# VH-VL binders against Apolipoprotein N-acyltransferase (lnt), part 7

Target 1, 229 residues: Apolipoprotein N-acyltransferase (lnt), of Prochlorococcus marinus subsp. pastoris (q7v0g7r236to464)
Amino acid sequence: WQTNMPTREKTNFKNQFINDKLISAQKIALSNDAKLLITPEGTLNNNFNLNFKSKIRMLAGGFRNSKNGLRSSLLGYQIGDKTYSSFIDKHRLVPLGEKIPGFLNIFSRGLSAVGGIQPGSDSRFFKWKFTQPLAIAICYEITDGFKIRNAVKSGAELIISAANLDPYPRKLHYQFLSLARVRSIENKKDNIIISNTGPSGLISEEGKIIKLFDPNTEQNDVVNPNFSI

## First folded at step 20 (VH-VL; from e5 with heavy chain L99D)

Design y2
Fold by ESMFold2, last read:
Structure y2 (fold): chain C 229 residues (1-229), chain A 122 residues (1-122), chain B 108 residues (1-108)
Amino acid sequence: as target 1 above (229 residues)
Amino acid sequence: QVQLVQSGSELKKPGASVKISCKASGYTFTSYGMNWVRQAPGQGLESMGWINTYTGNPYYAQGFTGRFVFSMDTSVSTAYLQISSLKAEDTAIYYCARDYEPDWGLEYFDSWGQGTLVTVSS
Amino acid sequence: EIVLTQSPATLSLSPGERATLSCRASQSVSSYLHWYQQKPGQAPRLLIYYASNRATGIPARFSGSGSGTDFTLTISSLEPEDFAVYYCQQEYNWPPYTFGQGTKLEIK
């Protein structure tokens, strides 16, 4: 038993690559007067650090070390920071959405979850300094309309749906989009969708797809968020 | 025209506390981070940490996470360093320094306060 | 934590001579290394940033070079006002950033 792989050096190269892409994404966002940059689930690897001070508020899909283990999270970076100051952890979805059991089954096959004993917080409400409150759905959490509705009742003004859909078939990509539209309609809130190789864009409170970006570029797209400061 | 003016020298007994001020002028205070650097007598420079002047969030170097508190008052463009439960080893000159960022990922301390000597004796 | 080691600890030279000061990082810092000068009784001042760029108002006799782990500050012809302590500082990794222990440049 020996794990003598020099992953630390490999990790530093990965971090530099991700940082360069994030700088490019922030430059594009700033040139378009964006107020918030959002990245898909799992964009940042574990032990990731920015090597620059963020110039824009950023919600980045990544990981954080918790006292109870590693968490998949959206990590909040404020202007001027190199580390996140806020987070919301992915939470295990109880599969009570009877109208989409096949969708949940496909998700469960592709989940890289640590057993059922270390779930994150079950609330999807996210309040962050200098932004309006948000309702957050990470990947399969979009199927839990009850938790999203509760976040909106608590004051969330916008829904953020982040996912890594690369391991899943395109049918699941369309189902993800359809669920995001339902969440927007039932809560009367805009929904920003960010995925790696699936649908990304903006859904209106009426469920209309306002913008949809080309998913086949494999790059971080800059969206014009519909936020007020 | 950037200036950082620190409060005057302090002579303290062990167990007391001290609060050092660093008043900034000539720039927008909230646009640049503020760093604190310690220099013990006859020794080199030691980074203590910094405060994000936009958010007010402090960040401490390892070894400075207990008795040292960074704070600020944006209304007077002033950063503060408070040291509680002073020990003889806290005797040093404490500098504030502006974290200038002319380009992405490039940061350096382009402006320094004159330093505040804190002496802890007896 | 990235450790910066400066050498020599003390360098004794005469005015007009060439000074060469070294700074070595325990890990690569790419070109994110800066040099500061501290004269007796004064606060440090920025001298060189990003390995090789002179700060505003710094005389042309000061130059910096290097990348990765090995960096050099060179003063081509020493003036009397150049006798001071010089610190390197990395900003590649986690704030707060670290300093080298300093090189004292003194009159022979």
Scores: ipSAE 0.341, ipTM 0.682, lowest interface PAE 3.3, mean pLDDT 78
Fold by ESMFold2, last read:
Structure y2 (fold): chain C 229 residues (1-229), chain A 122 residues (1-122), chain B 108 residues (1-108)
Amino acid sequence: as target 1 above (229 residues)
Amino acid sequence: QVQLVQSGSELKKPGASVKISCKASGYTFTSYGMNWVRQAPGQGLESMGWINTYTGNPYYAQGFTGRFVFSMDTSVSTAYLQISSLKAEDTAIYYCARDYEPDWGLEYFDSWGQGTLVTVSS
Amino acid sequence: EIVLTQSPATLSLSPGERATLSCRASQSVSSYLHWYQQKPGQAPRLLIYYASNRATGIPARFSGSGSGTDFTLTISSLEPEDFAVYYCQQEYNWPPYTFGQGTKLEIK
């Protein structure tokens, strides 16, 4: 998986920096025969394009411009592309400046974007050309076990949990990890977690943490998970 | 030897459609993107966009959305440009060009088709 | 969009002379600039890629230089077959990758 990056590094002048990091990550992924590269929520800005053609399938956290406003999304880049060709939008949004979200209070309520980011659809099922179907949870969406279960019942073979946990306390980081483990157990599916400065790793279908990258590490040395099925 | 062979010239009326072919040989078709470039009479070169030959996804430059469609048939290593609702301003030579990529982030058009003249007149 | 402005628009020279063609970008394209030659009735041909590298089969009399916003194509000693239109093209950003308007090199 992708190396974590702090949220405060997501500025417009960072586009060349991000492109260089992505090239390095793809070279590492290819050298390890990885099939899919995943980056955390919010890695790419809303007008980002690769300055190279992707050499590996990549799900990158970012923002996209839609007819109904900005979306926070996982963006799908196919081999040979400089722009994304597929996406799944975040359904639950966190307002700008929210520091201590009551996860019980936020669970049953939709949030509108502050500054123009709009909620996406409810479905967490993602079928992407040339890959197996996926169940996607962006940030707080991991709390909605019903939608993840529905995606698995629809044929999803793997759970992808992407987050930007930089704004949140460490206790919420461990709660996120615990929820991801529960989703893996109840659905009997592996769960790949990728976060910016929080936990990233692989959780088995039994809820065992198979691999966990050191939280709050900003290093570029990434061993990518193998997506063999 | 890389070759791109395009279909022959077309004479059309306004409102008609045309489909130009570009058959590739001498390389693996799906390994390189295919670009379309327009040259109006007496004018310079204008990039129209490209198609990812691995996925079949087209990408259009501004001003070429709507009436211009890139497609392909990988079984015969052929890319297509279709122009619908032809207008007089569509009169031009249309080139296909292979997007060669020797290194990360470095691309250029190393091979070109011979061009297809489309003439749209009343 | 990055605009490429070529100068001069036309250049009239005799065989054996040195030609210098300029391409200026509206913003930096680093070294991601390529040069193409188009003879009358023919498709364009790649001459120079990445500012200064000759494409395969291109005679040594062709050379490119520059980076950032200012680029030059030089033909050290003109041959009769070199009289054509020359285009620069930036590959720094898409969409669109843009071409300059061309410099016509014609026989004096």
Scores: ipSAE 0.249, ipTM 0.652, lowest interface PAE 4.5, mean pLDDT 78
Fold by ESMFold2, fold request of step 24:
Structure y2 (fold): chain C 229 residues (1-229), chain A 122 residues (1-122), chain B 108 residues (1-108)
Amino acid sequence: as target 1 above (229 residues)
Amino acid sequence: QVQLVQSGSELKKPGASVKISCKASGYTFTSYGMNWVRQAPGQGLESMGWINTYTGNPYYAQGFTGRFVFSMDTSVSTAYLQISSLKAEDTAIYYCARDYEPDWGLEYFDSWGQGTLVTVSS
Amino acid sequence: EIVLTQSPATLSLSPGERATLSCRASQSVSSYLHWYQQKPGQAPRLLIYYASNRATGIPARFSGSGSGTDFTLTISSLEPEDFAVYYCQQEYNWPPYTFGQGTKLEIK
C-alpha cells in the first residue's frame, strides 16, 4: 500500500482511519491472491494495534517502544494476529565518510523530522515464520550496500526498500530510486520499493523498473517479484 | 458440532505445576484463536489472554506475563495452559473459549470448554 | 483499558416478569458488546453478540440493545432456567476484551 499522506499529517491520523484503510488494502490484496502486504515507513503510529485480525502477512512501517527508547521499524503481522510478532528496526549508521557526504547529510536532517528515532540493530537480514528471508532497507539504509549484500549472502531472496520521503526534495526521491536500482543490480535480486509520497514499485534484478506508481496518489497494487540466487 | 473438552479438576500444593488441556473438535483448530478465561471462587470472568492457533504465538493479558504459559499441539487439536509455581491465589476455574470471527473486526467467544477447577492448598 | 460496569449487581424477580440488565462502558465501544449467560456450575454461553444479535439457539425472549456506552439485555418473560449470572463483554478494537463484573438474576 502506497500512502499519499505527508509525514506531519500522519501524526494526526486517528487509529480508526488507519485501520479502515488497512482493511481495504487487505481486501484488495486477498482478491488478487497476494501473499504479503507491505506499507511505507511510518505508516502506523506509536502503540498502534489492528482492530481486526490480519488476513494476510503484513510488513508495515511503524514504531515500537524498546528498552532503549522509541524505534522506527517494519513490523511483521502474521495471519490471525492483531499485534506484530516480528520486527526489524531502523539502524543509525556510523559517520561513514562516504563518497556522497551531502546525500547522507540530507538523510540525517530528514531523520529528525520523523521524531525521536533511536538506532536499532545493524543487520538487514529479516526472516520470520512462514515467509522467505528478506533484505530490508529503511530510508537511509539504502546507502549501505555492504549490509544489504550481507543479508543476501545470508539467504535473503528479495530486497524490500521502505521509506518516508515526504520531508525530502524531489531530487532525493530520484536518488533513492537510483540507489534501489543499484542494490538490485549488485545483488541480482528484485527490489520492492514502498514509499509514502515518493517512488513505489518493483525493480528487477537487472535494475529495470518493472512498475512504478504515481508518487502523488494513494495506491494499492500487486507485484510478482522473482526470487533468484 | 463445535466442542471444547477440558481436562479434569486438579488438587495441588503451593509450588507445584499444572497443565490444563482443551481439546477441540468439529472445526478446523488452526482457523480460530483460543482464549483462556479465569474465574476465581465467587468472582467474575477475567481474560488471561489467547493463543494464535495458526502460528502458535501466545498473547498474555496484563498480570499473566509470568507463571502462565499457553501452548498447543495442532496434531491433536489441543490447546494447553500451564501454571508454574502455583499459589493459593491461583485457585480458580479455568475456561478455554474459541474466538469466532464471522466478519472483519467482529469477534466473540461462541464456544466454551466446561472448565477445569484448580485448587491450591497446603 | 475499557471498564464495563453492570447494574444492578443483583436483580430479584419472579418467573413471567420482564428483566432489564444494564451495562455501561467507560468509553464508546460502538456496538462491539456481547452478552453471556452463566448458570450455576456451568460454563458461560453466548447470548447476544454485536449488541443486538441473538446467538444460534437462543430463545426469542432474549434481546439486546444499545450503542456507544449504554447497553441493555432484556428478557421479556422470565423462565425458571433464566436465573443465572449475566456478563457483558466488550470486543472493541483490540485486547484486552474486558468483562463486566456480572449481574446475578435470582428468583424472588
Scores: ipSAE 0.355, ipTM 0.705, lowest interface PAE 3.1, mean pLDDT 80
Fold by OpenDDE, last read:
Structure y2 (fold): chain C 229 residues (1-229), chain A 122 residues (1-122), chain B 108 residues (1-108)
Amino acid sequence: as target 1 above (229 residues)
Amino acid sequence: QVQLVQSGSELKKPGASVKISCKASGYTFTSYGMNWVRQAPGQGLESMGWINTYTGNPYYAQGFTGRFVFSMDTSVSTAYLQISSLKAEDTAIYYCARDYEPDWGLEYFDSWGQGTLVTVSS
Amino acid sequence: EIVLTQSPATLSLSPGERATLSCRASQSVSSYLHWYQQKPGQAPRLLIYYASNRATGIPARFSGSGSGTDFTLTISSLEPEDFAVYYCQQEYNWPPYTFGQGTKLEIK
């Protein structure tokens, strides 16, 4: 689900509004016989509560309060869940005051969407009940091929790359897509990419773009990776 | 027809444990959550929480954490309520109730077990 | 926590009379309010769901109305089997979901 919800507006959305959007998204997903709904990074705020029991497995980008502070995460909702039952935290945050490799310079040109977040585990391996394991890259984490490779070595059968890219230049969007392709090729795994304003779609294990959503539009469509759920 | 059949009455001493069963039939057990409701003698209904029958994850209401454990066995379409370290105030009828959801966010208890009386007395 | 207050605590009426039971929420629950009937020695049963919908098998003499904070259960003409305790319940947004304290409808 490419939400097309810009970062600058996300903090202003009421809980009910997001719930209504999720209900609509789930209805569409189910009508298309989807088995998993994925949302971009930062879709749900840290105070978000689901007002309904999820009717589909959902991996939703959001925030959560941990004992160590605020985390950016992908939150896992199983069927019947009203609260997330699994999660993977974002580890790599936006570089600040660090030496940035030349190929990552474009990332420094964007603004941090959320301040005060704490890094999570560096592991990108996500073991989730009722699904094969996943390799999860959130935003900048797509640049770390080693972590993704380790996740695949640990048994991940699919790469999911979630991001919130609207604050960054278009060039970064293309780089995100290119990196996602590289990760697919390196690991010989399909890669589902999802960002609020794009790029979103499916990359094959050969690095081929199978499907790509239109940028800067809300789009809820189904992709069919080589993955069993 | 949807039916929920609970285990029989229990008489326990303080400090003991009890496990109540709720067997479901007439529908797919894992399709709907199962609620537990307590009713003390002469008192009203009190929601204890519910279990996600698809995942097995329990959700407890305030005041029902610690000594209360929801579980299930999908192979026999049965939900369980276990109460440990029983107290006299735990004396009540306990009901299981199916959480039917015909639409997103709309949930109600459309089917109830017959109730299980638990008496805690020294 | 949303508190549901039912009134009256006890209602004494005769068969054939009209019964009106009230349930008030401490805050808006939209239409996410249900009514249950419990006869002596029996488990509760669903009577009305989502404020105004009769459950399967419930006679037409039962009706529910209201939204937000004020809800009403009406029995147009009481039958002997209608004398019981009635509970309202809210399931609005996030738990905990709560019951009212109940209204006892007794025979006059």
Scores: ipSAE 0.676, ipTM 0.852, lowest interface PAE 0.8, mean pLDDT 92

Design y2
Fold by OpenDDE, last read:
Structure y2 (fold): chain C 229 residues (1-229), chain A 122 residues (1-122), chain B 108 residues (1-108)
Amino acid sequence: as target 1 above (229 residues)
Amino acid sequence: QVQLVQSGSELKKPGASVKISCKASGYTFTSYGMNWVRQAPGQGLESMGWINTYTGNPYYAQGFTGRFVFSMDTSVSTAYLQISSLKAEDTAIYYCARDYEPDWGLEYFDSWGQGTLVTVSS
Amino acid sequence: EIVLTQSPATLSLSPGERATLSCRASQSVSSYLHWYQQKPGQAPRLLIYYASNRATGIPARFSGSGSGTDFTLTISSLEPEDFAVYYCQQEYNWPPYTFGQGTKLEIK
């Protein structure tokens, strides 16, 4: 599910609104025999609750409260659950040098770098019940090839790259896509990319763009990655 | 036809444990959650929580954490409620009830077990 | 949590009479309000789901109405087998889901 939600407006989105969107996304996923629904970084706020039982496994970008503060995460929802049961936190909060570009000041809302977000575990290896092990990069964690490689060495069979690139210039969108391709090539693993406003789609282990969603659109579609050892 | 059949009445001493079974039939057990409801003598219905029959993950309502354990065995389509360190106040009828969900967000208890009386007495 | 308050606590009527039971929520539950019937010595059974839908096998004399915070269960003409305790329950959004305290419908 590629969202198309301006970051500056995310605070205005009601819980019900997101729930309705998720229901729609899940319906589409199920109708296409999908086994996993993935949403972009920051889709769910820290106070978000499902008002329905998930009918599909879901890795949803969102926020969670932890002992060390607010985290940006991919949250794992199992079938039948209204609450996530697993997660992987974002570790790298800013693209470069722990500095936020000046032009992003207006987008302080929802940005992990300025929103009081704390870094999570450095590991990008994600073992989740009922799924194959994954290598997960959130936002510019895609730039860290070593962490992704380590996840693959640990047994990850697929890379998932989730981001919220809406606040950033288009050139960074292309950079994200390019880096995602590099990670696929380096690790010989398919890479599912999912970002608010794009890019979203599937990159093969050879670095080929198998599918790419239309940018700046809300789109639900299915990709079929190959899992390989 | 959907049926939930619970185990028989139990008489226990304080401090003992009890395990109630709820066998489901007439539908796919793992498709719907199983709720547990307590009813003390002469009192109303009280939700205890439920178990996700697909994952086995339990959800406990406030006041039912610690001594109460939901479990299941999918091979026999059975949900279980275990109560440890029984107290006199645990004396009640316990019901299992299927959490039917015909649509997203719409859930209700469409089928009930016959109930299991647990009496805790010294 | 959402508190459901049923009224009256006890309703004494005769067969053939009309029964009106109320369930009030402390906050809106939209239409996610259900009614259960529990006869003496029996397990509860679903009567009405989603405010106004009769469950399978429930006679037409039973009807539910309302939305938001005020709900009503109506029995148009009481039959002897209708004398029981009636519970409302809300399953709005996320837990905890709660029951009303019940209304006892007894024979006058």
Scores: ipSAE 0.710, ipTM 0.862, lowest interface PAE 0.8, mean pLDDT 91
Fold by OpenDDE, last read:
Structure y2 (fold): chain C 229 residues (1-229), chain A 122 residues (1-122), chain B 108 residues (1-108)
Amino acid sequence: as target 1 above (229 residues)
Amino acid sequence: QVQLVQSGSELKKPGASVKISCKASGYTFTSYGMNWVRQAPGQGLESMGWINTYTGNPYYAQGFTGRFVFSMDTSVSTAYLQISSLKAEDTAIYYCARDYEPDWGLEYFDSWGQGTLVTVSS
Amino acid sequence: EIVLTQSPATLSLSPGERATLSCRASQSVSSYLHWYQQKPGQAPRLLIYYASNRATGIPARFSGSGSGTDFTLTISSLEPEDFAVYYCQQEYNWPPYTFGQGTKLEIK
């Protein structure tokens, strides 16, 4: 689900609004016989609570509180869940060698649209009930080929690359896509990519772009990777 | 038709444990959560929590953590409530109830077990 | 936790009379309020769901109304089998789904 929700607007969204959007997204997903719904990084705000039982497995970009503070994460919701039952935290919070736009001062304070974000585990291996293991890269983590490779060596059968790229130049969007392709080739695994404004779609294990969503549009469509859920 | 059939009455000593069963039929067991409700003698209904029958994850209400364990066996479409270290105040009728959800966010207890009386007495 | 307060605690009426039961929530539950009937020696059964919808098999003399914090269960003309305890329950947003303390409808 490419949300097309810009970072600058995310803080203005009410919890009910996000819930309604998720309901709609789930309905569409189910109508298309999807088995997993994936959302971009930071889709769910810090104070978000699901006010319905999930009717599809979701891997949703959001935030969670840890002993070390707030973390950006992909949150795993199983069928029947109102709260996430699994998660993988973002480890790399700031891009290396990238200039942060001046208007994004919150990032200099360790914020990714939310304040006080702390890094999580560097492991990109995500073992999730009812699915084969996954390799998860969140945003800048796509640049770390070793961590993704280690996840695949540990048994990951699919790469998922989630990001929130709208604050960054188009060049970074292309770099994200290019790196996602490289990771697929290196590991001979399909890569589902998803960002709030794009790029989003499916990359084959050969590095071929199988499907790419239209940028800067809300789009909920199904991709079929070589992966058994 | 949807039916929930619970195990029979139990008489236990303080400190003992009890395990109540709730067998579901007439629907797909894993499609809807199972709630547990306690009713002490002459008192009202008290929600204990529920179990996600798809994942097996239990959710306990405040006051029902520790000694209370929700579990399930999907092979026989049965939910279980285990109470350990029984106390006299645990004397009550315990109900299982299906959490029916016809639409997102719309949930209610549409089917109930007949209840299981647990008596804790010295 | 959302607290539901039912009133009156006990309602004494005769067959044929109109019964009005109240349930008030400590905060808005929108329309996510249900009514259950429990007859003596029996398990509760769903009576009204989502404030105003009669469950399957429930007679037309039962009706529910209200939204937000104030809800009402009405029995237009009491039958002998209607004398029981009635509970309201909220299922708004997140668990636990709390019950009211109940209203006992007894025969005068």
Scores: ipSAE 0.719, ipTM 0.864, lowest interface PAE 0.7, mean pLDDT 92
Fold by ESMFold2, look of step 20:
Structure y2 (fold): chain C 229 residues (1-229), chain A 122 residues (1-122), chain B 108 residues (1-108)
Amino acid sequence: as target 1 above (229 residues)
Amino acid sequence: QVQLVQSGSELKKPGASVKISCKASGYTFTSYGMNWVRQAPGQGLESMGWINTYTGNPYYAQGFTGRFVFSMDTSVSTAYLQISSLKAEDTAIYYCARDYEPDWGLEYFDSWGQGTLVTVSS
Amino acid sequence: EIVLTQSPATLSLSPGERATLSCRASQSVSSYLHWYQQKPGQAPRLLIYYASNRATGIPARFSGSGSGTDFTLTISSLEPEDFAVYYCQQEYNWPPYTFGQGTKLEIK
């Protein structure tokens, strides 16, 4: 069916599949009394819309069209919405100079390989209606401790680290995890990590890995950081 | 029982403003979206948009950005439609309607206000 | 935008006759199509939701059928109170959802 459908109909089928997955995830989150659903970087494609009204606050990794091109973002859906009402765009971080370190080079090269994605603002502070402020790191942004520290100084009470680590080797998955632990320690804040094929879980403000889910498998589970919505 | 009671008809001159109220009762106001629907004389129904009554965020259909503003006051379970710089073509009946969602992704307008006639005449 | 086209624009029938009203969508809306009735001077009321389910309090003579792009509303034996305008409405797209232009059912 998907292999022989017209482009318009094929697009609608993919959107329905994603919507069905989101409904399932929200049902699980609600049955466990979760207050926030978070999905990895790149979960929602561009031009995606919910076909149901969200029953839980959701930060979904996805893409959005802006007047200056495509943005990679975390998209904020409030209870009762079918469209996002808030967002924070991924910001490109390319150090000044001719060469960059291998880890940063791979993330920078990954952004270049995707192509057509424009950088967002450099602030990592995110606040939306009816929630406490968050510090957001999308993929390579976890390497910028200054921006995360500034978000915490501005009042962020929790760090959210979202990534799509599918194109990267396992060694870089553990480097991502190590950086997330450093951000938690230096800022004295819990850090929720959400990735598609890499590590996902909860890191305490002391840098302790409280919970880490099996990578390479779809999982919906509830973590309880020291955080109040 | 669910009821939506709208404010009375209005006779306005071009360039004036009007604010239509829609008071809800018999249910939790913030649990369901509120839609606005326009019907010009002798014409069909035209969706104007809706307001998320939990957040207060309005969403407008194409052609209804600018002069049309949705708002609400949750303390009195009331939604509002304000139309500024009224024109003769704004003459219509304006309805509010509750967006009922009995299951994921299934929505319909199960309750309607009685309608508010706005007449714009010089 | 999904366009709903209703036919006929006007349907003239006598009480006791069977009425069949059509609604055609410009693209598939699956079964996410609803029918509303509007009598003169009154607000619309819901008749049929999700293509074929009668709303609470709607008489059994009203039925809906169809899926995808072609839908019908059938009134098996017309009563005097059934002469009104009927609108189909899709909710497959994003809010605000669109309506058909209406079919006026009038006494022959």
Scores: ipSAE 0.396, ipTM 0.725, lowest interface PAE 3.0, mean pLDDT 79
Fold by OpenDDE, fold request of step 24:
Structure y2 (fold): chain C 229 residues (1-229), chain A 122 residues (1-122), chain B 108 residues (1-108)
Amino acid sequence: as target 1 above (229 residues)
Amino acid sequence: QVQLVQSGSELKKPGASVKISCKASGYTFTSYGMNWVRQAPGQGLESMGWINTYTGNPYYAQGFTGRFVFSMDTSVSTAYLQISSLKAEDTAIYYCARDYEPDWGLEYFDSWGQGTLVTVSS
Amino acid sequence: EIVLTQSPATLSLSPGERATLSCRASQSVSSYLHWYQQKPGQAPRLLIYYASNRATGIPARFSGSGSGTDFTLTISSLEPEDFAVYYCQQEYNWPPYTFGQGTKLEIK
């Protein structure tokens, strides 16, 4: 689900509004016989709760409160859940102490630059109940091929790359897509990419773009990766 | 026809444990959550929480954490409430109730078990 | 936590009379309010769901109304079997979902 919700406006959205959007998104997903709904990074705020029981498995980008601060995460909702039952936190918030190409420094200007955000585990391996394991890259994490590779070595059968890219220039959007393709090729795994304003879609294990959503539009379409749930 | 049949009354000593069963029939057990409601003698209804019958994840209301455990066995379409370290104040009728959801965000208890009386007495 | 307050605590009426029961929420619950009837020695049963919808098998003399914070259960003409305790319940948004303290409808 490409939300087309700009970062600047996200803080102004009421939880009820987001709930209504999620209901609509889930309805569409179910009508398309989807078994998993994925939302972009930062879709849900840290105080968000579902006002309904999820009718589909959902990996929702959002924030969560931890004992040591705020986390940016993909939150896992199972069928029947009103609260997430699983999660994987964003680990790489800002490029610190690493030799990162200059063009990638722009990632530090996103939501991760918000004060109070704490890093999660460096593992990109996400073992989720009722599904095969996943490799999860959130935003800047797509640049770390080793972590994604390790997740795949650990048994991940699908890569999911979630991001919130509207604050960044278009060039970065294409770089995100390019890196996502590289990750698919390196690991011979399909990669579902999802961003609030794009790019969103499916990349095959061969690096081929199978589907790409229209940028800067709300779009909810189904993709069919080589993955069973 | 939807039916919820609970186990029989229990008489326990303080400190003991009890496990109440709620067997569901007439519908797909895993399609709807199961609620637990407590009613102390002469008192009103208290929501204890519910169990997600699809995942088995329990959700406990305030005051019903720790000693109260929701569980289920999908093979027999049965939900369970276990209370450990029983106290006199746990004396009550406990009901299971199906959480029917006809629309998004709309849930209500459309079917109830007959209730199970748990008496805790020294 | 949303608190539901029912009034009156006890209502004494005779068969054939009209009964009006109130349920007030501490904050808006939209229409996500339900009514249950509990007869002595029995389990509760659903009476009204979503403020004004009569559950299956419930006689037409029962009706619910209201939205937001103020809700009413009305029994147009009381039958002997209607004397029971009535509970309102809210399931608005996120838990905890709560019951009112109940109104006892007794024979005058």
Scores: ipSAE 0.719, ipTM 0.863, lowest interface PAE 0.7, mean pLDDT 92

